# Designs tried in a protein design chat: VH-VL binders against C2 domain-containing protein 2 (C2cd2). Part 14

Target 1, 194 residues: C2 domain-containing protein 2 (C2cd2), of Mus musculus (Mouse) (e9q3c1r45to238)
Amino acid sequence: EPDELRRRESDTLLSWILTRDSWGNQWQAAWVTALNYEAEKRGGPLRLSFQKDPRPQSLQLTVEKVSSVVKSTQEKVVICHVVGETLQFLVSAGPASATGSECQLYDVHLSPFHLKVEFHMEEKREDIQIRWSFTHVPETAIKIQPQAPGEKQALGVNMLSEALEDLFKHLVNAASPSVFLSTKPTQVKEAQSL
Key: E = the ipSAE of ESMFold2; O = the ipSAE of OpenDDE; V2 = 0.75 times the mean of E and O plus 0.25 times the DockQ between their complexes.

## First folded at step 5 (VH-VL)

Design B4 (from A4 with light chain S32Y S91T S92D; framework fv_patecibart)
Fold by ESMFold2-Fast, scan of step 5:
Structure B4 (fold): chain C 194 residues (1-194), chain A 123 residues (1-123), chain B 107 residues (1-107)
Amino acid sequence: as target 1 above (194 residues)
Amino acid sequence: QVTLKESGPTLVKPTQTLTLTCTFSGFSLSTSGVGVAWIRQPPGKALEWLAHIYWNDDKRYYPALKNRLTITKDTSKNQVVLTMTNMDPVDTATYYCAHTEYQLLYGDAFDIWGQGTLVTVSS
Amino acid sequence: EIVLTQSPDFQSVTPKEKVTITCRASQSIGSYIHWYQQKPDQYPKLLIKYASQSFSGVPSRFSGSGSGTDFTLTINSLEAEDAATYYCHQTDSLPWTFGQGTKVEIK
């Protein structure tokens, strides 16, 4: 009985988190941050810069499996599997010495995506802090399309697309996005008001 | 033919600064994709990467040593210089410079190496 | 940082026998592994880059394979001139790191 009630409560909390106004923005930001981190970690002269797609996006999420573990009276971990249609972002790719013609913008689509999400909830100093981390499941399909390819760009893009796709598959498999949420307002509200 | 040669002092006292010069021929550090790395090897030990400089003046350093290392290039002289401060006996090693040619997918391999120069740190 | 562990540390092999050297990474590095040969009192020489691509002038008896965390350098038929220490090297993520080396001697 206790386990059934706890599972229902965990499902409710997860649903609440996923339907928050800022979830989509935080979700995309977490992936962009993780991908940029992995790209920077590689080093070398290759310049890859990931950006949020400024175009409207519909993030359709389905929660498939949920489990939870109560670690203490102040600590709880919820693990779930989340499946989505598409995660989209932009990437600028080229050598670090690129002079425009060597740098090209690409639309990157992860479709479908299947994530294992781990929520760590901890009560500290009368505040509930939620930290979550996610990893994608291998075998996500990756589609890379040049942005506004044009006639001349199409020839150059054909040569690069295979190498870039392999690189993006590597980066996506290495990425480990995470987000930290607090139930308390941020420290400096005046910065937010600007 | 690509060749590189290291030069600098063979003996350094503890706390002193080491300056090593890599002089090369057969390539230019103004060529896109080209870089030069510094690697060291203590006697009887494994290889250890120290620093890397690319044609566009982009620089990379081994994190634990970054506050002691400076890498610079003089493209007109075909030289790359490594400076390492506050030398200690544990820094005794053969120091190598090596050529790299970056490829978009494959990254950097150290394909042509200099002969190396042994630097001994002792009082 | 990524740790590369080579096995074995040392092997003594009769001429013409097959030699296998393994390099294991502490995390996935794709195919960003390179292999070097260092003969006594000499500087290292590149043998294989990007896991399996032979460098110019390297004898065909040397080959590389692997992906992710497990990589292998193979010498199909050992020659006397192959007595050396072999090192793996990863360029997947900074800092670049080397394995501890595998010493191959002729019996």
Scores: ipSAE 0.000, ipTM 0.506, lowest interface PAE 13.7, mean pLDDT 76

Design B7 (from A4 with heavy chain K59E D108E, light chain S32Y; framework fv_patecibart)
Fold by ESMFold2-Fast, scan of step 5:
Structure B7 (fold): chain C 194 residues (1-194), chain A 123 residues (1-123), chain B 107 residues (1-107)
Amino acid sequence: as target 1 above (194 residues)
Amino acid sequence: QVTLKESGPTLVKPTQTLTLTCTFSGFSLSTSGVGVAWIRQPPGKALEWLAHIYWNDDERYYPALKNRLTITKDTSKNQVVLTMTNMDPVDTATYYCAHTEYQLLYGEAFDIWGQGTLVTVSS
Amino acid sequence: EIVLTQSPDFQSVTPKEKVTITCRASQSIGSYIHWYQQKPDQYPKLLIKYASQSFSGVPSRFSGSGSGTDFTLTINSLEAEDAATYYCHQSSSLPWTFGQGTKVEIK
């Protein structure tokens, strides 16, 4: 079936990405870059700044639906929807007028998360461009907690204002992270061709 | 492999100050989300949380003991130090240090513990 | 502060029988409950975190359940090495508190 073929192609691409040693770092870096770009673009009295989280993160993605596959002699584009268990960020929040001293560091989690992923390949196939965007679904829970809780703070309770949560939702929905992954074979040393 | 070990005096006289050191390996207290806590257990009684310090120097203390407790860290030496003033016989307990990692969905559990050090307070 | 009450205080159990330990919180703590095992003259070891998540290396016979105010630790088939005192701990609200402990002995 055409649907079976599309799913297999999406599964193959996703599997290839997840087996790359650099994927975890590239995934996080792309999100941080895209979120910070959107935060700077927005402006406003409350400002968010996203940081790379040095804590280990487990990332598992599953193909939920294949939207389209377009192939020509010049390019190939595969679009699918994927679902993941938990998406985590470190974010600094504070007044736009603050130089950093009035900012609070927060842990942000989205669980589960849904993405629309686009794989783009050119005729030369020297790399694959992967671009994704967040898809809002009612089942997604957002939890935001301060990293440095005080004696009056209760862990596991969302103590953040509606404005902070609303801003984060806007930023994650607007973000369009992307990465370029090389398809070139590994070459360490070559004396001669065969 | 994460390991922690407590060290300090085994005998303390009433009114003296207790200083305990937790020396650890297998993690850095500069890693975001990581913390070290002190917990004690009087002989035959339940566990009591005392103090906690995080990678960002945030400190927490059990409210009833806050005026007697100080927790500090030396990230370069992989050490966390607990100081408790004005010791009393009721403070006789085994003192533990433990590793924590902040996780929003999972909270903070004391996942790896030191072996503990018994501190007896008597004249 | 949140008070955690464990039941029973003591239980003597025949090998391979099912053991159930309960922990009740004085107010809702969501799922921010953790369970520890402490053998005589040894340090405590984490068994279950966040009500139901097994810690690395913990035997599958241990499981946790519950939410809100009522929580349960279950040992499906008691082994000799499971003789210990079990403690619940909440990290929902400061100060963090522990239950009084439940001692499990082998008959």
Scores: ipSAE 0.000, ipTM 0.439, lowest interface PAE 19.0, mean pLDDT 79

Design C10 (from A8 with heavy chain S105E Y107I; framework fv_patecibart)
Fold by ESMFold2-Fast, scan of step 5:
Structure C10 (fold): chain C 194 residues (1-194), chain A 125 residues (1-125), chain B 107 residues (1-107)
Amino acid sequence: as target 1 above (194 residues)
Amino acid sequence: QVTLKESGPTLVKPTQTLTLTCTFSGFSLSTSGVGVAWIRQPPGKALEWLAHIYWDDDKRYYPALKNRLTITKDTSKNQVVLTMTNMDPVDTATYYCAHRYYDDEGIYTGAFDIWGQGTLVTVSS
Amino acid sequence: EIVLTQSPDFQSVTPKEKVTITCRASQSIGSSIHWYQQKPDQYPKLLIKYASQSFSGVPSRFSGSGSGTDFTLTINSLEAEDAATYYCHQSSSWPLTFGQGTKVEIK
């Protein structure tokens, strides 16, 4: 039926987009940007600064649900619910009054997780905007660990990790990262323009 | 479960601005894929689409009327508001707001699945 | 804009007869056509979406077909309660447009 065919086509396009190298390179930076925005907006006694992990990370996803909204023949929004096994971030944490020496680095793991992903496609502009957010993050899914063994002595890590989990859960639920991908890069070759 | 109801003045004088409010229940305009449209019908004539607003605040207007139309939403109040400037007797019509279809199985369509009762607006001196 | 032309404008039919209403688009719209029923002094109600898909609760005597530019709404066996004006609507491109309507009445 037309609705079934449309859903099948959306699944194929989504799978193709998510396997692109450009997507793999941009998703982590988008999350870091969105999380830092929410952290600064909130303020408070603890300051968090999210950093791009220098180690390469592959986002392993399984698509659960797909729906699509057709706004016109040239405009479409594909909405997916995606399950992932592990998401990892580097975060620098300390008191709001802290100098660099008072800040500690932590590894933050989110496992398992559920994402809502929206792909906004417009053929006229040949762009795809991807937005995503967590649908719900339970506390048991969040694990925070200091990066250096001696950091526990500096900040009383046991109490700080609970405060960090609470704050991270809030920031993750508030963050809405986005990225733009070109479906057909426009590169003009002067040799073809006569 | 989904219900929409139009409200506003029933009589408007020429050159005045018309403001209509659509109050709804059974869905949220913060839900991805949801949209609300305004459609009018002059007495004895065909249906005319006027404007549409999406959950992401994307707005569409009938081109010939776009300079007279403004559509806004208040997600916390479950309301969509249409404003039309410089009313003329030819704008006399029943005005409807309508919900865009959303399939819980994950398919959205362009059809208007649930309509309000409509409100007749008469433009006369 | 895409113009939708319905045929016929008016039809008077006896109960139990088959009614066929056509809608022609000025450009190809795939299957993005929807059909509505409007009874006197009432708001329109969705019957068929995407040319051939019945909306929930709509009697099985209503069916739709077609693709591209030519579409048909069929009422297989007309009942008295089906006296109404029927409209086609395209959602393929902006602005959204409706046909002029087909009035079906029972003598």
Scores: ipSAE 0.270, ipTM 0.654, lowest interface PAE 3.5, mean pLDDT 80

Design C14 (from A8 with heavy chain T109E G110D; framework fv_patecibart; at its last look DockQ between E and O 0.02; V2 from the best seeds 0.00; counts 0 for: pae E 18.6 > 2, placed apart)
Fold by ESMFold2, look of step 6:
Parts: C-alpha cells; sequence; structure tokens
Structure C14 (fold): chain C 194 residues (1-194), chain A 125 residues (1-125), chain B 107 residues (1-107)
C-alpha cells in the first residue's frame, strides 16, 4: 500500500514539528512575514498590515491526502496535504491614503484550513526547511471581525469585510511561508527535572 | 415574532419637548448585536435617520440634531425612548422606530429589517 | 456625510414592463446599500440588502445590483401592487442616510 506508507511518513514529520518548543512562534512569524511581503508587492487602495498575535496558538494538523516523496543522493522532499481546525490572523486594515488613526484591527479566522506542506531534508544537515502554501477549498469558512465594537457603527462592516476577504484570499494563495527547524532534539529529561 | 410600536403625543406646540417611546417584543436589547433606531418622515418627504442605540448602550445621533436629541433604553421594560427638544413646525413627521441586527458571530451590521407602524407628530400652535 | 441621489424622482409605468431605479452615492460605499418599498400610509419594508441580497419573502421580480457609487433596483415585470415609493439607504458610515425616494405609479 504505497499511499499508506507515504501517509505514515508524513504523519511522523508532522508530529515531529508539533513537538518543537518554538514551533508556534516560528509558524506565525513566517505567515506574517510572507503575507506582508505579498501585501507590499500588491499595493492598492486598501492598506493591510499583518501582525503577530501575542496570544499562543496551538495547532492540530492531520494528513488528509497522499503525499509525494522525492529522493536523490543529496536531498529528500516529502510533500503532503494537511487539514487544520482553525488558523487565525491579526490584521490592520484601512484606506491607503489614510492616517494610522483610520486603520482598524481585525481578527481573521479560517476553519477548516488546508495546506500543501513540503519538508526539505538534506543528508547530514541539522536543519529541515518547511515550506507551505494555502489550498483553497469550498468548505473553508473565513470569518472577519473587528477587535473593537466601534467599527460596527461608522464603517460599512460588510463592505470592508467583502473587500478584505477577497484581498486576504489573494494574499494567502500567493504567499509561500517557510521556516528552518533544527533537527537536534530538546533535552527533555533535563528540562523536566528543573 | 419581532414587533415594535411607537407611542407618545401626536400634537406638540413649538418649543416643547417631544418624548417618544418604542415598545418592542420578540428580542432583547441585552442581546449582543441588537440595535434600535429612530427614523422620521415629514409628510410627502424622504426618510431621515435621527438616532440609534446599541445593546451595549453605545449611542449615535444625526449631527445637525445632536444637541436636541437624547436616546435611552430600558431593557427590563423592552423600551427605547427618544427625547427631542425645542420642537418646530418643520419637525412635523411620522416617527418610526426600527430594529437592526449586527450579526454576533461576524459583527456585521444589517439593514433595518423590522419597523414599527409609526406615529404622526404634528407641531403647530 | 454620504449623499444618496435617486433617479428618477417619479415614474409612470405600463403594467408588466420593467422599472429601473438608480441610486448614486457621493463616495464609495462598497455594497452597503439597502432598498425599501413604502406604499401609501404604510411603514417601509425591506426589499434588498447589501446591494443584491433579496430579503425573505420578496418576490423574485425585484433585484438589485451595483457596487461602489452606482446602484440599481430593478422590477422586471411591474405588478399593480408594486405601486409605491422606493428608497435606498446606506449603512457604510455615520450618519446613516437615505435617498430622496422614487415614486412608481401604474400607467
Amino acid sequence: as target 1 above (194 residues)
Amino acid sequence: QVTLKESGPTLVKPTQTLTLTCTFSGFSLSTSGVGVAWIRQPPGKALEWLAHIYWDDDKRYYPALKNRLTITKDTSKNQVVLTMTNMDPVDTATYYCAHRYYDDSGYYEDAFDIWGQGTLVTVSS
Amino acid sequence: EIVLTQSPDFQSVTPKEKVTITCRASQSIGSSIHWYQQKPDQYPKLLIKYASQSFSGVPSRFSGSGSGTDFTLTINSLEAEDAATYYCHQSSSWPLTFGQGTKVEIK
């Protein structure tokens, strides 16, 4: 069963990522960096600035579809498709011509979300490069809500929400965030003894 | 079923203060996302928004009339009250209260989906 | 303040014919426009919300379109009971404003 073997390997790599101590911070930072890069490239009348959310974000990811494995003498790449429950972003939005006081903070939630994840491993390297991209599927719900209720009154929330949703979809589909994670395990026994 | 009904005087003399009460049922102003507005219509003329109050007591007024208007609510009595000072014959109109729902899950404002039947207020000496 | 200008102020239309009413906003409001029908001596009733979304129970002959500054309400086959005044309303920014109205009569 080749698809089952690929799934087990992808599950092992995904499980390894979830056990890294700093993963949640690196994951979010990579998203924010990639999204802001795409927003800067695009420009346009609506100004977006993605921000790190100081609240911790715990991710539960599972392999959904058959992955691909590419191997050479020097390199192995594992490609899989994963599903997660909820992905959250914090974004500041407003007209490009506006002062900072006219910008509003929004929470953007995607649930469920689908990613194509690539694990790039080189022989004898102590890092794994992980790159991913958003896979748009119809069942993904996007929810956009302001951080402060004041926006409910003066701004056409549905109008901005439609424009923001379309722009967000474009940026997420264009972004290809990546991180490098060390393959050296954290010393669990010593850390637990402290 | 959501319903609203306006009540108050139908005849007011110039310079007097008008107090109108909107009594409603089928919703509560303690429910997140709910708002009630007052809108008036002079005979044969267009609709004019006056004031709005949200479930969290946030209030908005038409700027040109802000010094004459006060909107308050009493959630235990299912009422919203509009007070308008210094009435003038130009203020003769049918006054409506209307329900507006801001979707709690998405914080989206909606249109005025349900209106009261209105009460005609005539201002004359 | 966003000014909504409707056109025409008045239409007399043969039954079963198409009615088109326009609403122009003085600045962009996206899709935050709503349409109401008001028959004589009655309170307004919501027809279309957010430019094109039909409110529950509204006959399919009513439709809305547009975005930005130019919006249209269409009655694709006028019925006798459609004689009324129609208003557009924007919820994009405070103060909330209405158009001046378009009166539609059966010719």
Scores: ipSAE 0.000, ipTM 0.439, lowest interface PAE 18.6, mean pLDDT 77
Fold by ESMFold2-Fast, scan of step 5:
Structure C14 (fold): chain C 194 residues (1-194), chain A 125 residues (1-125), chain B 107 residues (1-107)
Amino acid sequence: as target 1 above (194 residues)
Amino acid sequence: QVTLKESGPTLVKPTQTLTLTCTFSGFSLSTSGVGVAWIRQPPGKALEWLAHIYWDDDKRYYPALKNRLTITKDTSKNQVVLTMTNMDPVDTATYYCAHRYYDDSGYYEDAFDIWGQGTLVTVSS
Amino acid sequence: EIVLTQSPDFQSVTPKEKVTITCRASQSIGSSIHWYQQKPDQYPKLLIKYASQSFSGVPSRFSGSGSGTDFTLTINSLEAEDAATYYCHQSSSWPLTFGQGTKVEIK
């Protein structure tokens, strides 16, 4: 059946991505780059800087919809609309005029999150381009916590919430994070090989 | 439900640049899988595909005309714009924009299911 | 590029007669052939997609067949409103191409 084939293909692609050693780092770097670009472009009362979060993210994705687009006999795009439980960002925030001490670190959770993920495949290529964007961002899905609790560090959380909502909404269906992942087998290395 | 309409000048002088706008309704070019094409037809002759733009901003051009053609989209205005430089009398044609087919199963096809009415562009001095 | 050659380029047909139009591709295109109807001074309308699949609302007298390089559009009982030029179109590879057209008129 066409629907069964598309679901199988999307499940295979998502599984393949999640087993790539480079995926986590490239995924995070692409998010940080896209979010910082949008934050700088928008301006506003707060300076926002997204940072690499050294804590691993556990991604559990449920596929809502799958489509396939055949652009030619040699080129195909598989599109998956997915829902995840929680997407985490580490954000430095402070007044736009601030340099240094007025900036504080916050944990920002988007729960649930909704993505459109596109797998761009070309016959005889050694990689697949993966591109993604938000499909929608409800205000109620955004949860913000200061990294270190305290009254000083809680200042501006209401303004931060508004700025993040505005920023995330501008990423809906917009130009999006992307990576190229090699289709060559990744050499699996253990931290300790004994 | 799905409609497209071409607009632009009806008369262009040789060497000038032609700009045509396709305004559409009933679909969004932000919807994954959707594309819009430009096709022309010289009077009494066959259909000729010129350019295509996809939801992901992927652009395709007829190779012999690639250096003269630019296709862009403005998703917020529901518009696709074709620009063709250095117009020549042989470019006289009715220009159409057309929607890429989307079936209910979520599969997108390169058949042109819905066409605009066309706009005749005459290139003459 | 893939060249599509239609035959015949013109035919005059008595009402209720069967009309057969062929389209030959210069190389194999699987089933990636589509058929359009264009009436005088009107825009083209999709009839058949992927060689044999009728588009929504198209009368059952229109049918398509073929695979690889040889394709056929059939009108099994011509009606007056079927007077038009018919075009085949391939979507197998870029650039997209059309046949030269077959004009069908009523005697």
Scores: ipSAE 0.400, ipTM 0.727, lowest interface PAE 3.0, mean pLDDT 83
Fold by OpenDDE, look of step 6:
Structure C14 (fold): chain C 194 residues (1-194), chain A 125 residues (1-125), chain B 107 residues (1-107)
Amino acid sequence: as target 1 above (194 residues)
Amino acid sequence: QVTLKESGPTLVKPTQTLTLTCTFSGFSLSTSGVGVAWIRQPPGKALEWLAHIYWDDDKRYYPALKNRLTITKDTSKNQVVLTMTNMDPVDTATYYCAHRYYDDSGYYEDAFDIWGQGTLVTVSS
Amino acid sequence: EIVLTQSPDFQSVTPKEKVTITCRASQSIGSSIHWYQQKPDQYPKLLIKYASQSFSGVPSRFSGSGSGTDFTLTINSLEAEDAATYYCHQSSSWPLTFGQGTKVEIK
């Protein structure tokens, strides 16, 4: 049916948008910003600081479900449920009273991960706000590993890891990253990928 | 099953502020696409939309009353609160909160599928 | 704001007769019109969404049609229980607005 075909085309288009460089380049930065915001807001005896991982990350998202919310004739929100293979963060953790030198760096991996992604579109705007949130599912595995285990960490690595995991779960669930993408035509090479 | 219930004072003096709470169940305002609105109806008169709040905390107000209206949500309590300042006898009405319809097809409709029973608020000295 | 004008304001109808209520929008709203039924001392209940889609549990005698500016709610065969005030509602543009209502009484 025509409607099904339109939906498929929309899904394909949304999937394509999520592969754009403008999105990908802002992806990790947005997470870092949102997570740090939540970490600071929460406070507590354990200080967490998220930073951009300098290692290249492949962002491959699969669109599974698409919904639409019409707020008005000029405002629309498209909601997508997306799945990714691995979400990776680099986190410094240590006592709130400690100096930066006393913090341990950890690699945190979530696999697979599910997101709810919102595309906020307004007719009068030349940009689209993309907001997303983590959706917890039972199959998501969390792996936390010290990037460079030091001697001081050897005594309580397991307990710290558990505490970090719980805190991380909270922060990831609370975080609301967002980016703005231009709707204006960009480089021709991007359009050719369609 | 979606349910909504309005609560608050049923009698307000002129110039005072009305605070109404909509407590709901069967859905969450953390769910994308969900919205809750306040609608009032003076006795024997038509329905009048007042305010709307979305899951993303986006808010809409009836322009003529915008300076008097504030809508907020507490997702953790499943509550939406409406405040209306400087109440006048003309504001006497049954106040309803209503839920936006959601279908399983992935299309979020704008119609209000479920309403509270409403609460009559009388403004009188 | 978009003004919705219903016609008629009131009608008294014999059971089993066809009832037609019209709603005219001050500007085109596509299909973003919804119909509600409100009985005395009750909250409004959704009947038709987006001009022609019946809401769950609504009897088949209720139907809606129209697009653009002119919309119609039809009760094919009026039942006694259908005595109520009917409202059209638009969700095309802010602010949301309702028609003035059409009261249907049983003759």
Scores: ipSAE 0.378, ipTM 0.763, lowest interface PAE 1.5, mean pLDDT 88
ESMFold2 (binder alone), look of step 6: mean pLDDT 91; pTM 0.935

